VH-VL binders against a9jty4. Designs and how they scored, part 3

Target 1, 144 residues: a9jty4
Amino acid sequence: MAKKRDSPKLIKIKDAIKLINQEVSLIGIVLEQREPKQCRNNDWICTLRIIDDTYPSPGLTVNVYSRTLEQLPQIKNHDDMILFTRIKMQTFDSGKRVNAACSRWVSSFALFEGEDLILHADEDTSAVFVWDGTDAPPASILAK

## First folded at step 15 (VH-VL)

Design k3
Fold by OpenDDE, look of step 16:
Structure k3 (fold): chain C 144 residues (1-144), chain A 122 residues (1-122), chain B 108 residues (1-108)
Amino acid sequence: as target 1 above (144 residues)
Amino acid sequence: QLQLQESGPGLVKPSETLSLTCTVSGGSISSSSYYWGWIRQPPGKGLEWIGSIYHSGSTYYNPSLKSRVTISVDTSKNQFSLKLSSVTAADTAVYYCAREPYNYIWGYFDYWGQGTLVTVSS
Amino acid sequence: SYVLTQPPSVSVAPGQTARITCGGNNIGYKSVHWYQQPPGQAPVVVVYDDSDRPSGIPERFSGSNSGNTATLTISRVEAGDEAVYYCQVWDSSSNHYVFGGGTKLTVL
């Protein structure tokens, strides 16, 4: 089942927030989605707040950029999960707050509906997997 | 603490040019995070955006005023200025300078001067 | 030209909740900002980016924006809240900052 994805290793949000100006990959539960807005450059932005077990509050704000409204993440359920790849960690509010940018050029996202979290805690390896109930290999999350 | 202060003549004759300067203190006008704008308010009426400038000198203006408006910036003095040519009585207003945060979305004005009344009268 | 529509006045008793609306076509896709202007004073931003609040602004002030209507909500209204409130957006089609006509909030 484990197809080696060429994607960067997933990290927890608590660790991601320490990696300012770096690109990271992570998975989170969508807690909040703001209404899409049009940007100065005529792109669209969708702001999400995501959480995981390591960062349940206040959560990480992720700005998702897209050329079109339709290309933005379509969150359907409050417990939907989203996988981000190569999002850039940033600061705002004069460096007091942390957010992330999912650019249409560098980053990507994948939505999971009705996902099951599978925790593997072996003596040798601990890993968290997200399974969307399909035949696709589950996404691996960095273990504790 | 950031402060903006408008200065200039309170009276201007018709057909002349209204000139105002905004002095910024407690912060740098050369910051890449902000535009600097002018907004006016005729007595008893609402707010009207005039234009904004970036520290590089890049400007954008209200289309209805564009032909008469010039905004400039002097980074050495931490000031930016407004010139409005060919004024009429309709240009009588309280003029405000304001800071405009620059981000990926279109902005707002987070700091305002106290405003200065400019009356156009013969 | 893009137009923002506000009611000319809203009246509330002290301690009650005031709601000021700002109507505009597809305003939900725009960032809406709100200003408070007390009599004889300069405007002060009380809500920006639909619902964000500047430091120093009481939590009593909140905003929402969806569809064709943005709303400024002032809970537990105080006498000091009496002012004219303006909504504001950017119109990309005309490259223009647009203000609403303003709403006078009267505290009874």
Scores: ipSAE 0.462, ipTM 0.796, lowest interface PAE 0.9, mean pLDDT 90
Fold by ESMFold2, look of step 16:
Structure k3 (fold): chain C 144 residues (1-144), chain A 122 residues (1-122), chain B 108 residues (1-108)
Amino acid sequence: as target 1 above (144 residues)
Amino acid sequence: QLQLQESGPGLVKPSETLSLTCTVSGGSISSSSYYWGWIRQPPGKGLEWIGSIYHSGSTYYNPSLKSRVTISVDTSKNQFSLKLSSVTAADTAVYYCAREPYNYIWGYFDYWGQGTLVTVSS
Amino acid sequence: SYVLTQPPSVSVAPGQTARITCGGNNIGYKSVHWYQQPPGQAPVVVVYDDSDRPSGIPERFSGSNSGNTATLTISRVEAGDEAVYYCQVWDSSSNHYVFGGGTKLTVL
């Protein structure tokens, strides 16, 4: 059982779901966003379901944590894209399903609006990303 | 089949300590998936959470009762216990133990004991 | 301290739909759990995490939660549904579980 040791490398969702307890970076189209909830410790969470060309069904569930409600991803349109950096792959539902956690300390996200380029970064993350809005962003900005 | 059963004296004098034990059968108290809770209900009134314990011994308590409450666990006997000190007539209630599934967002009580009435009377 | 408000009673005819509300400030940001307590018995969870049903609970029990109101809905009410119903949340500001005052459902 080999572990992924270089966390900045962008991978496809089909490969990410095999890397339990490892940090991965990936991009997807946001299909669903569940309403935010307040956590027991006063942090905030929202839950996204994302897809890519390798995993269009059922999609990958990603739980995004933040200190405040306003720091959660602000999904505005269908087909918005999100880049996750260093999210942790996990199992849930008694091991039957795979999801990922975007922590506010280790992970980051960048949201890209539909038909044009949008830059977005969480305050707790320093990764800033740009590309022309295609489904497969340049690997060179994530390879290091 | 998971079962929870409360045991202890049904009559306690004012100013003394109420002491109850919950015995868990058909499941393990040492599961990492659950806390174990105490809830009470005065006759004709609603439910009040008292506190909960994890199998490691970590506890959390209702702030209104915290100064008088101790919850403990004995994993070798598959039991957890409640002590409520300095009782008054206001502590007369049916006392329930319950299993508490939880995560970072929520917690609730999915299996309850049958409850035991404790009366505080001189 | 966080307050949950329930109506003290709801009456419905058999076969009709009962709706039991649980009011709280921004309760839509909390996960709401619902318990049925038949007379003389321990509570039984009928809905958890707003809208999920435990195994063995009929599909005619459902829940919703948004804004300042969570609602337990019981479709095709039967005489056996007559009980007191409680809502419950976690209050993260004071770190304790809060129950509503209970709603007695009477089936006419």
Scores: ipSAE 0.548, ipTM 0.781, lowest interface PAE 1.3, mean pLDDT 86

## First folded at step 16 (VH-VL)

Design m1
Fold by OpenDDE, look of step 18:
Formats: sequence, C-alpha cells, structure tokens
Structure m1 (fold): chain C 144 residues (1-144), chain A 122 residues (1-122), chain B 108 residues (1-108)
Amino acid sequence: as target 1 above (144 residues)
Amino acid sequence: QLQLQESGPGLVKPSETLSLTCTVSGGSISSSSYYWGWIRQPPGKGLEWIGSIYHSGSTYYNPSLKSRVTISVDTSKNQFSLKLSSVTAADTAVYYCAREPYNYIYGYFDYWGQGTLVTVSS
Amino acid sequence: SYVLTQPPSVSVAPGQTARITCGGNNIGYKSVHWYQQPPGQAPVVVVYDDSDRPSGIPERFSGSNSGNTATLTISRVEAGDEAVYYCQVWDSSSNHYVFGGGTKLTVL
C-alpha cells in the first residue's frame, strides 16, 4: 500500500522560504519566466520568479524541471498564477539565497490563465478554488 | 576572501609531464557547491578548459585532452592538481586554476588564480 | 564540436556603448557567461547565466541571450574597459566547456 504521502499544505511564500530542504505546496503570481535551458543531463529547466501578498518582488525563484520543452510551464500572461505541489525548498549562493525546485518526479504544477481568479486556497485540504468571474460556482482543483 | 594560487615548474621538456598545484585559501575545497577547474591560455590565444574535479574526486575532462590529463584533489591540504602528460610545444600556455559553481544547467568560473606560465622547451 | 563565434575586435569611443556578440547554434537554450581579461591579467567573470552580474561588477555591464546570439553590452565605456572579452557555455552533447575566440575591445 503506497503510503499516501500527505500532500503538503498550501503555505505562503514567506513561510515556505523558512522550510529549507522540505517539500511545500504554494501558489503564486508569475513575475518572470526565463527562457528555457537545457540541463547537463539533457533535461530542460524553466526558471520562474513568483510572488504573493507575503513575498513581493523580486519574488521566489522556482526551477521547474522537465524531460521535454513542451512539458515546461507555458506562461502566456504576466498575471498568470501557478500552483506548485511538493516543490523542494533549497538554498544557493552558500546559503544566502533561497530557491525552490519543481522536479519532474516528485513535484507538479498547475497554471491558471486569463481572468480566472483563485478565490480560496484551503490550507487543510490543499484545494484551490478557481472562479472565472461568472455566476457559476467556483471550480475546485485538488492539488495532486 | 577566496584566493586561488597556481604553483609548479615554469619549464617542462617535451614528452615530460606538466604538473601544477592550485592552493585554495579563504574557502574550503570540500564545499558541495563547487567544482574546481583548470583552464589554459596559449600566448596570444584564447581560453581552453582542461578539466574539473569535485571534492569527492569525480572528474570530467576536455575530450581533446582526456587521454593526457589527470586532475586530483587533496582535501587535507585544500589543494587540487593538474598533470598533463606527453607535453609538446603546443602545451605552452598560461595555466589557470579556477572555482566552478555547479548546478544542473551550467557552470562557470567565478574565481581565478593569477595564472602560471608553463613553457615547453627542450 | 560546439563553436562559439565572436568578432575579433570592437572599437568604441569613451562614453559610448559597446556590444560584443557571441554566436552559437541555439545558444539561447544555453547559459552564457562572459569574462573580461585585461592585458596580462586573469579573466574575471562580468556576466553569468546570460544576464546576472557578480557583486562588484558595475551596472554598465549587462548581458542578453536569445536565439543564436548572446550579447554583452557595456554602456558608458571607460578606458579601463579595454580588454579581451570571452563568452563561455557548457555543451551537454560533448560534456565540454566551450569558450569563444575572444573579442578585443579597444577604447578609442
């Protein structure tokens, strides 16, 4: 029985940066996306900077790894939001700086584009409710 | 402040082995964040990477030099060394040791020694 | 083998902007690093990871990388900027650090 590894609760970026070497789930607004790069192991990496209300510019750097270029996040708008699940908080620059790694094996991400507004993140269930601005009930997206 | 210093003979005869040592001060060679590399520059020419080493002893070399190059590390002395065998006049160059920040994407050399000229001459 | 192509020389007047290019096939998918080498001195990294600048390097130095060309831009060039500049990448296909041929920047 694969021990259902309890999906980490959604946390704010300000708290995530304190959890070095831990896996966290968080949501943020994409501030910047760097051009994808090919890694030494032939994987691909996309570096994002994300912010939330607790962690303003310059934001948290998140490295997203994938096997193919197409599997990387495709950010279309500057106000796009991204949900990360089980990304690993790390340090670099001799411990002076913090970033996060979204691995293709452990982590996942979900993009929210357009006028979709994330209304609520349930910290307990890690459910994200997305509202498209219509009278329709918000859609719940469970963080896998 | 991190400092790298090359040392070794400035003259080597053809067919002999060039041997250099880089002494690192102001930082530990055993850091997991860095590789340590050798780069050379023939007089009036560009830069050529020779090889790099991790504190564990893991190495990777320039393919064109691989058969002649050996890089080693001595963590107790905070040094790493270069041996280049079967030298010719073409191996005459300023040799630099450098620190290499390591990540999955790329590497570059952020700290360099002052370099040492090694001349291959009979 | 992967090749980086730089112009052999660039000349600029003081106060002007110098642009040094580094050409490579799909270099935009690589991280490009730039080194400054004054005459008789060791190289110093001035730009790394395309556009990041080490502490102590003036803001006049900037980098960009896209497509097949990376560019080092030096604004408000000073006499002290005269040096040879090298671009460098890692080539994953050959497991090799590759340097450009270098560009001599002359300040007129």
Scores: ipSAE 0.563, ipTM 0.823, lowest interface PAE 0.7, mean pLDDT 90
Fold by ESMFold2, look of step 19:
Structure m1 (fold): chain C 144 residues (1-144), chain A 122 residues (1-122), chain B 108 residues (1-108)
Amino acid sequence: as target 1 above (144 residues)
Amino acid sequence: QLQLQESGPGLVKPSETLSLTCTVSGGSISSSSYYWGWIRQPPGKGLEWIGSIYHSGSTYYNPSLKSRVTISVDTSKNQFSLKLSSVTAADTAVYYCAREPYNYIYGYFDYWGQGTLVTVSS
Amino acid sequence: SYVLTQPPSVSVAPGQTARITCGGNNIGYKSVHWYQQPPGQAPVVVVYDDSDRPSGIPERFSGSNSGNTATLTISRVEAGDEAVYYCQVWDSSSNHYVFGGGTKLTVL
């Protein structure tokens, strides 16, 4: 059988909310971060609410799990953006709402502070580029 | 309507075993969503968690009581039970059973029985 | 072992706001739950997970939690609110539930 791909394709939040029980990768602006909590098993959780241009309201809730407090996303600014890789789309609130889980074993995230960078995804959202606004070529941070 | 009801002897002699049963009605003890707990309150004092059980039989206990406590579950009867061995006057309290929502982050007690007073006396 | 500290009593006039505190080291990292126990009755949860309200609990009950202090706030206090109030957390270091000592709310 052919070798399996490791990375899910990037998609927009409006499309991600339709893909229940599937792993997706997506980018959003962080609107809220709830105060982190220690779980019963000594893991840590924080809850983010993120948006993109396709889903500006109410936003997508993402539960982020880690082993230590320091490994949770450290949101600093209103304009901070986050890339999630292989997060699992789920239903909650008796199936009325959709959220996502960023597990500490399968998923990952990357934070982008906006002060010095321009974040760009290509037309198919297959790659994410970081660009400092100069004539230099954008740097890719996610390869196909 | 979920109801929890404690039952058992209200008087226990020192050094003997306190034994209580909680009967759950209007809901299933086998639900994966809940643990089932015992909490006590000595007269005029605060609340003390004793221990909790999951329907599979998995238990966890207050460390200060663990050596004397056994909690068990009978899913066929929709009941769970408390045994506290080697009781003293310090074990005189109102004993509550309660439902504990299952959650990896936190736990609390959303439905309580009315409580039953158990007195340890000669 | 983790300790929760509550004031022994709080007194308020009817219609005023009562604030009951629950102090603990880094309690903001814990989920705090609040119980109302009227005299001679079983406790009833009035706030869970810091600020969530069970169905049937009036909106005038609210909670907050940050840093080292969680607070239960009861606005427009009524005579029927007279009870002892307990806070509760899970202590992950010793794997047990901890209750505060209770705060007697007296409505003057």
Scores: ipSAE 0.451, ipTM 0.762, lowest interface PAE 2.3, mean pLDDT 86
Fold by OpenDDE, look of step 19:
Structure m1 (fold): chain C 144 residues (1-144), chain A 122 residues (1-122), chain B 108 residues (1-108)
Amino acid sequence: as target 1 above (144 residues)
Amino acid sequence: QLQLQESGPGLVKPSETLSLTCTVSGGSISSSSYYWGWIRQPPGKGLEWIGSIYHSGSTYYNPSLKSRVTISVDTSKNQFSLKLSSVTAADTAVYYCAREPYNYIYGYFDYWGQGTLVTVSS
Amino acid sequence: SYVLTQPPSVSVAPGQTARITCGGNNIGYKSVHWYQQPPGQAPVVVVYDDSDRPSGIPERFSGSNSGNTATLTISRVEAGDEAVYYCQVWDSSSNHYVFGGGTKLTVL
């Protein structure tokens, strides 16, 4: 019976930055996207800066790695939200700064377009409820 | 403050081996965050990367020079060295050692030595 | 082999803005670094990772990179800015650090 590796709980960025070398899941608003770059190993990297209500400045830098340019996050709007699953918190600048790595092997991401309001993050189920501004019930998305 | 200093003979005969040492002070060469590189500049010309080394001894070289270049590191002395074999007049240049920050994307050279002129002449 | 192309020289009057270009195929997908080399001195990094500036480098120095061209911009140019400027990238296809040919900035 493959021990169902407990999916990491969704946490706020303010708490994530304290969990160095740990895998975390979190959601944030994309504040900035840098131009994609090709890495030394021919992978591609997209650097995002994301924020939430707990960490509005300077934001968390997340490096997203992919095999192809097309597999990188395609941010369309400045208010887009991104859900990261099992990204690894890291330090750089000799430990003075914190960033995260979204690897193509372990991590995943999901993009939400528009001013979707995250109504609830269930810490137990890692479910994210997204409200699209309509009278429809919020959609539940499970972080896989 | 980190300082790099090149040392070695300023004159080398053709077909001999150019040998230089870079002494690092104000920081450890054994840091996991940095590679250590050699760059040269012929008189009145541009910059050419020669190669780089990690404190573990892992190296990567300029493909055009790979067959003639050996870079080594001595962590006990906080030094790394360059050997360039079978030199010709074309190898006459100012040789710089430099620190190379290692990041997820690519490295650059953030600290440089003052450079040392090596002339290849009979 | 990957090639970076720079103009051989750029001239500007004091107080004006200098722009030095670095051309390369799809250079926008590479991280570009810029070095200043005053006469008879070692190079100093003035811009790294396209647009980041090291501590101690004036805000007058800025960088951009997109498409096939990276640009170093030096605003409010001073006499002390006269130097040769080099762009540099890593080429993953050849595992090679590549420098541009250098641009001599003359302050008139």
Scores: ipSAE 0.488, ipTM 0.801, lowest interface PAE 0.9, mean pLDDT 90
Fold by ESMFold2, look of step 16:
Structure m1 (fold): chain C 144 residues (1-144), chain A 122 residues (1-122), chain B 108 residues (1-108)
Amino acid sequence: as target 1 above (144 residues)
Amino acid sequence: QLQLQESGPGLVKPSETLSLTCTVSGGSISSSSYYWGWIRQPPGKGLEWIGSIYHSGSTYYNPSLKSRVTISVDTSKNQFSLKLSSVTAADTAVYYCAREPYNYIYGYFDYWGQGTLVTVSS
Amino acid sequence: SYVLTQPPSVSVAPGQTARITCGGNNIGYKSVHWYQQPPGQAPVVVVYDDSDRPSGIPERFSGSNSGNTATLTISRVEAGDEAVYYCQVWDSSSNHYVFGGGTKLTVL
């Protein structure tokens, strides 16, 4: 059964790092990806470092979890963009630093190649859409 | 400063139970961040993990030893213990206790006791 | 059943670089930890999670892990680096820790 939900607002990374133990939605450019690791329970993890215009240094570390290696983000280029939905902000390094967790149960991501796509967000940051530059922009990806 | 010290009999007869205790000082065994492990090394040979325990009593054991091993914890004494039943000469080794930092991805042993030799002999 | 394979020995001249390998199927997907055991002493962790160093370990100890091989690298080797070195992982399929067989580093 289809279910309509209130979309969380997209927020900027500088604001997200203040929202410890809260779930947020973000867009960022992927600068780094560590090689995937198998977790102790046979799940998979990869670690990304992402930036936006408000937080270009040092960037936000995001740990992405999945059941299989193939379900992890497949980062190809330095200009790739990633949308995270409902990721949880956390502290690490004895509370000195902040990262985020993209859980396989409540979170999601969408990966976009920057050179092939035009990514738009409306002014209230509650919807994002993607299109290939044709005259007919696609429908919002957040409503799906 | 964290210290771990093994104690127990250095000589055990075949078929009996090897019993060791690790006393933790300079830190708490009840920390949520650590498991506590036993590792052994036969003289002149490599390292073999025996098992690990969390302060709640949850344990993980080496499958090759699981039927003979029991690890327990006494938080009031800041100690954890190893019992290995039905020992043979093959169980002669230096026994180490160690602190085990732990997360969802990995674990390793960052502080070790000095080790205690246990000899299994008639 | 997961197996870690280390060469039994490595010899290197003082001031040179030693490389100690740890082989395993898809070990690049595992976090590899390295221990130094000097003669008659307890092991000491020198590298954890492939490439991280504990506080107090000199920068000339480093690690890498990719594909089927993890490597401990010791730059500008000194006589005091003579020890047996062990690698270690967690085997998630059988839920136990596995150590390599050890590599004796000899400084010529």
Scores: ipSAE 0.520, ipTM 0.765, lowest interface PAE 1.5, mean pLDDT 86

Design m6
Fold by ESMFold2, look of step 16:
Structure m6 (fold): chain C 144 residues (1-144), chain A 122 residues (1-122), chain B 108 residues (1-108)
Amino acid sequence: as target 1 above (144 residues)
Amino acid sequence: QLQLQESGPGLVKPSETLSLTCTVSGGSISSSSYYWGWIRQPPGKGLEWIGSIYHSGSTYYNPSLKSRVTISVDTSKNQFSLKLSSVTAADTAVYYCAREPYNRIWGYFDYWGQGTLVTVSS
Amino acid sequence: SYVLTQPPSVSVAPGQTARITCGGNNIGYKSVHWYQQPPGQAPVVVVYDDSDRPSGIPERFSGSNSGNTATLTISRVEAGDEAVYYCQVWDSSSNHYVFGGGTKLTVL
């Protein structure tokens, strides 16, 4: 019970796209959000396209899954930022393209409205804010 | 190039079983990326999905037809088939087989056979 | 049990834009696929997942989906576009594919 999970290290999108089938943590600007969809099994999905300074084109597609519509990220503005923790890098289109999956079980996200967050990431901790999809940030999570 | 071709009797008597086979060429039925479906269209009417099969033999069916329909697959022949039991004149239709790309969110039919008319008549 | 409603027919002059609607409760939360069926031929998918176009389908074909209505738009309509058009979704509550009733596009 005394064991704490190490916080995931933030990496840049250009490095993440090389880490197929691995869990990564990253931050990006949300360029595009497709309308939410109900999955074939009644789960919910929204699809985001995000960028950072290392991968401004074409951007990284991230599929965010949830049990309910209300648990999906609520992107308010075109320039909102999102932090993903422990999302899984995947290939699609016969291996020609890369996307990521934000699982409702092991992954998480946090939204940042119009502010730059200076992150002091190290191997043992992270300084992140975790949002529940509302306009107000929840309490910070210390993973270690 | 991928091609699907329906085959089977064009005339079936009432109360008997309609049987059709779809032969897939230019691609493998054993792909993990696709289901394989049957869709029908009565003359002058719209499209109705009948059911679909995965190469493992797993099926799912239109609830309205489920009690009368069996879809099967023969991977060694690159074929899948439809049996519809206890047919009536209402089952007279053009029958299509089709490839069904799918994922967690959606499914649709990207390649269709030419269709075969099956008439139910005494 | 999910119902897709399409107008039975739409008429348009050559070179103009045709819009074919597919109505359904909260259809914006579903992925909508569109098929063209010329007379006497098998259907051909022209738009999938609301707005994506298969290879070989002209850019004149486009789609949108929001709220209770999905729309197939055909720009610069040609005589060869005359066909019946069907929309289709997956109904997760009944686990079956649903097609609309079809819209006959007539090019004057």
Scores: ipSAE 0.534, ipTM 0.757, lowest interface PAE 1.2, mean pLDDT 86
Fold by OpenDDE, look of step 20:
Structure m6 (fold): chain C 144 residues (1-144), chain A 122 residues (1-122), chain B 108 residues (1-108)
Amino acid sequence: as target 1 above (144 residues)
Amino acid sequence: QLQLQESGPGLVKPSETLSLTCTVSGGSISSSSYYWGWIRQPPGKGLEWIGSIYHSGSTYYNPSLKSRVTISVDTSKNQFSLKLSSVTAADTAVYYCAREPYNRIWGYFDYWGQGTLVTVSS
Amino acid sequence: SYVLTQPPSVSVAPGQTARITCGGNNIGYKSVHWYQQPPGQAPVVVVYDDSDRPSGIPERFSGSNSGNTATLTISRVEAGDEAVYYCQVWDSSSNHYVFGGGTKLTVL
């Protein structure tokens, strides 16, 4: 009986920041993207700052790691949304600050482009609906 | 408070081997969070990285000096050492030992010794 | 080999802002660190990871890095800020720590 891998429940950023050293899945609006950096081991890192309605300031810093520059998130617009799956919540600055790590092995991300994205969270289903401002019905995003 | 202190002869003859030791106090060299490095500065010139060592003995060196450099660590004494062979006048410099945070994606030197002048002269 | 280029000297009056540049090919893709070295003393890190400050370093010290240039900014310069400043990076291509040539900051 293949243990139905419970689809990771999406959580809000305000709750994620309380789950230090845990893997979480969440969705946010990209507020800031720093220039990619090359690591000592030749991997690349992209630092994003994301927000949601529960954590509009200062936002959550997420470090995304990849083997190549091309595999990093390509943020095109300031209002792009990003879904993170199984990112690890961490502390830095001697425990005073919280960030998250999106590893190339464990974590994943998905980008959603659009200027008029509205996030609706269904508390019962943990489903997130993304509306891109078009006449198309909102898309349901489930954390895989 | 972490302190690093260089020690060794201040004068070395050409073609001989320069030997220095860095003694670490106020912290353990066996910490998994740090490398330990050597940097030198010729009089009136800039800084040059020589090499670094992990407490396990893993090393990486400046490619230009690799053939002449040996760095070692003695965890029992909380020390690490530098040997530079076949020295010339060009190796005259102030030599610094420094701590290198490892857990960070980017390497820099956060604590430095006061430095020791080594003069290569006949 | 990867090269970092700094101006040899910068002069500022007390209370003014000093800017020291560090040029390097695609240095924006690297993490830049800055060291202050007073005369006859060992270097001290004043900015690391482009813009972070160690504890004990005044807020007057700040850093930025983009494109081909990193900049150390020292606001409200004091006489005690007179030193040689070095930028530093790790070059992954050569597995080498690289320092700039240093910039002498003179407080007039």
Scores: ipSAE 0.523, ipTM 0.810, lowest interface PAE 0.7, mean pLDDT 91

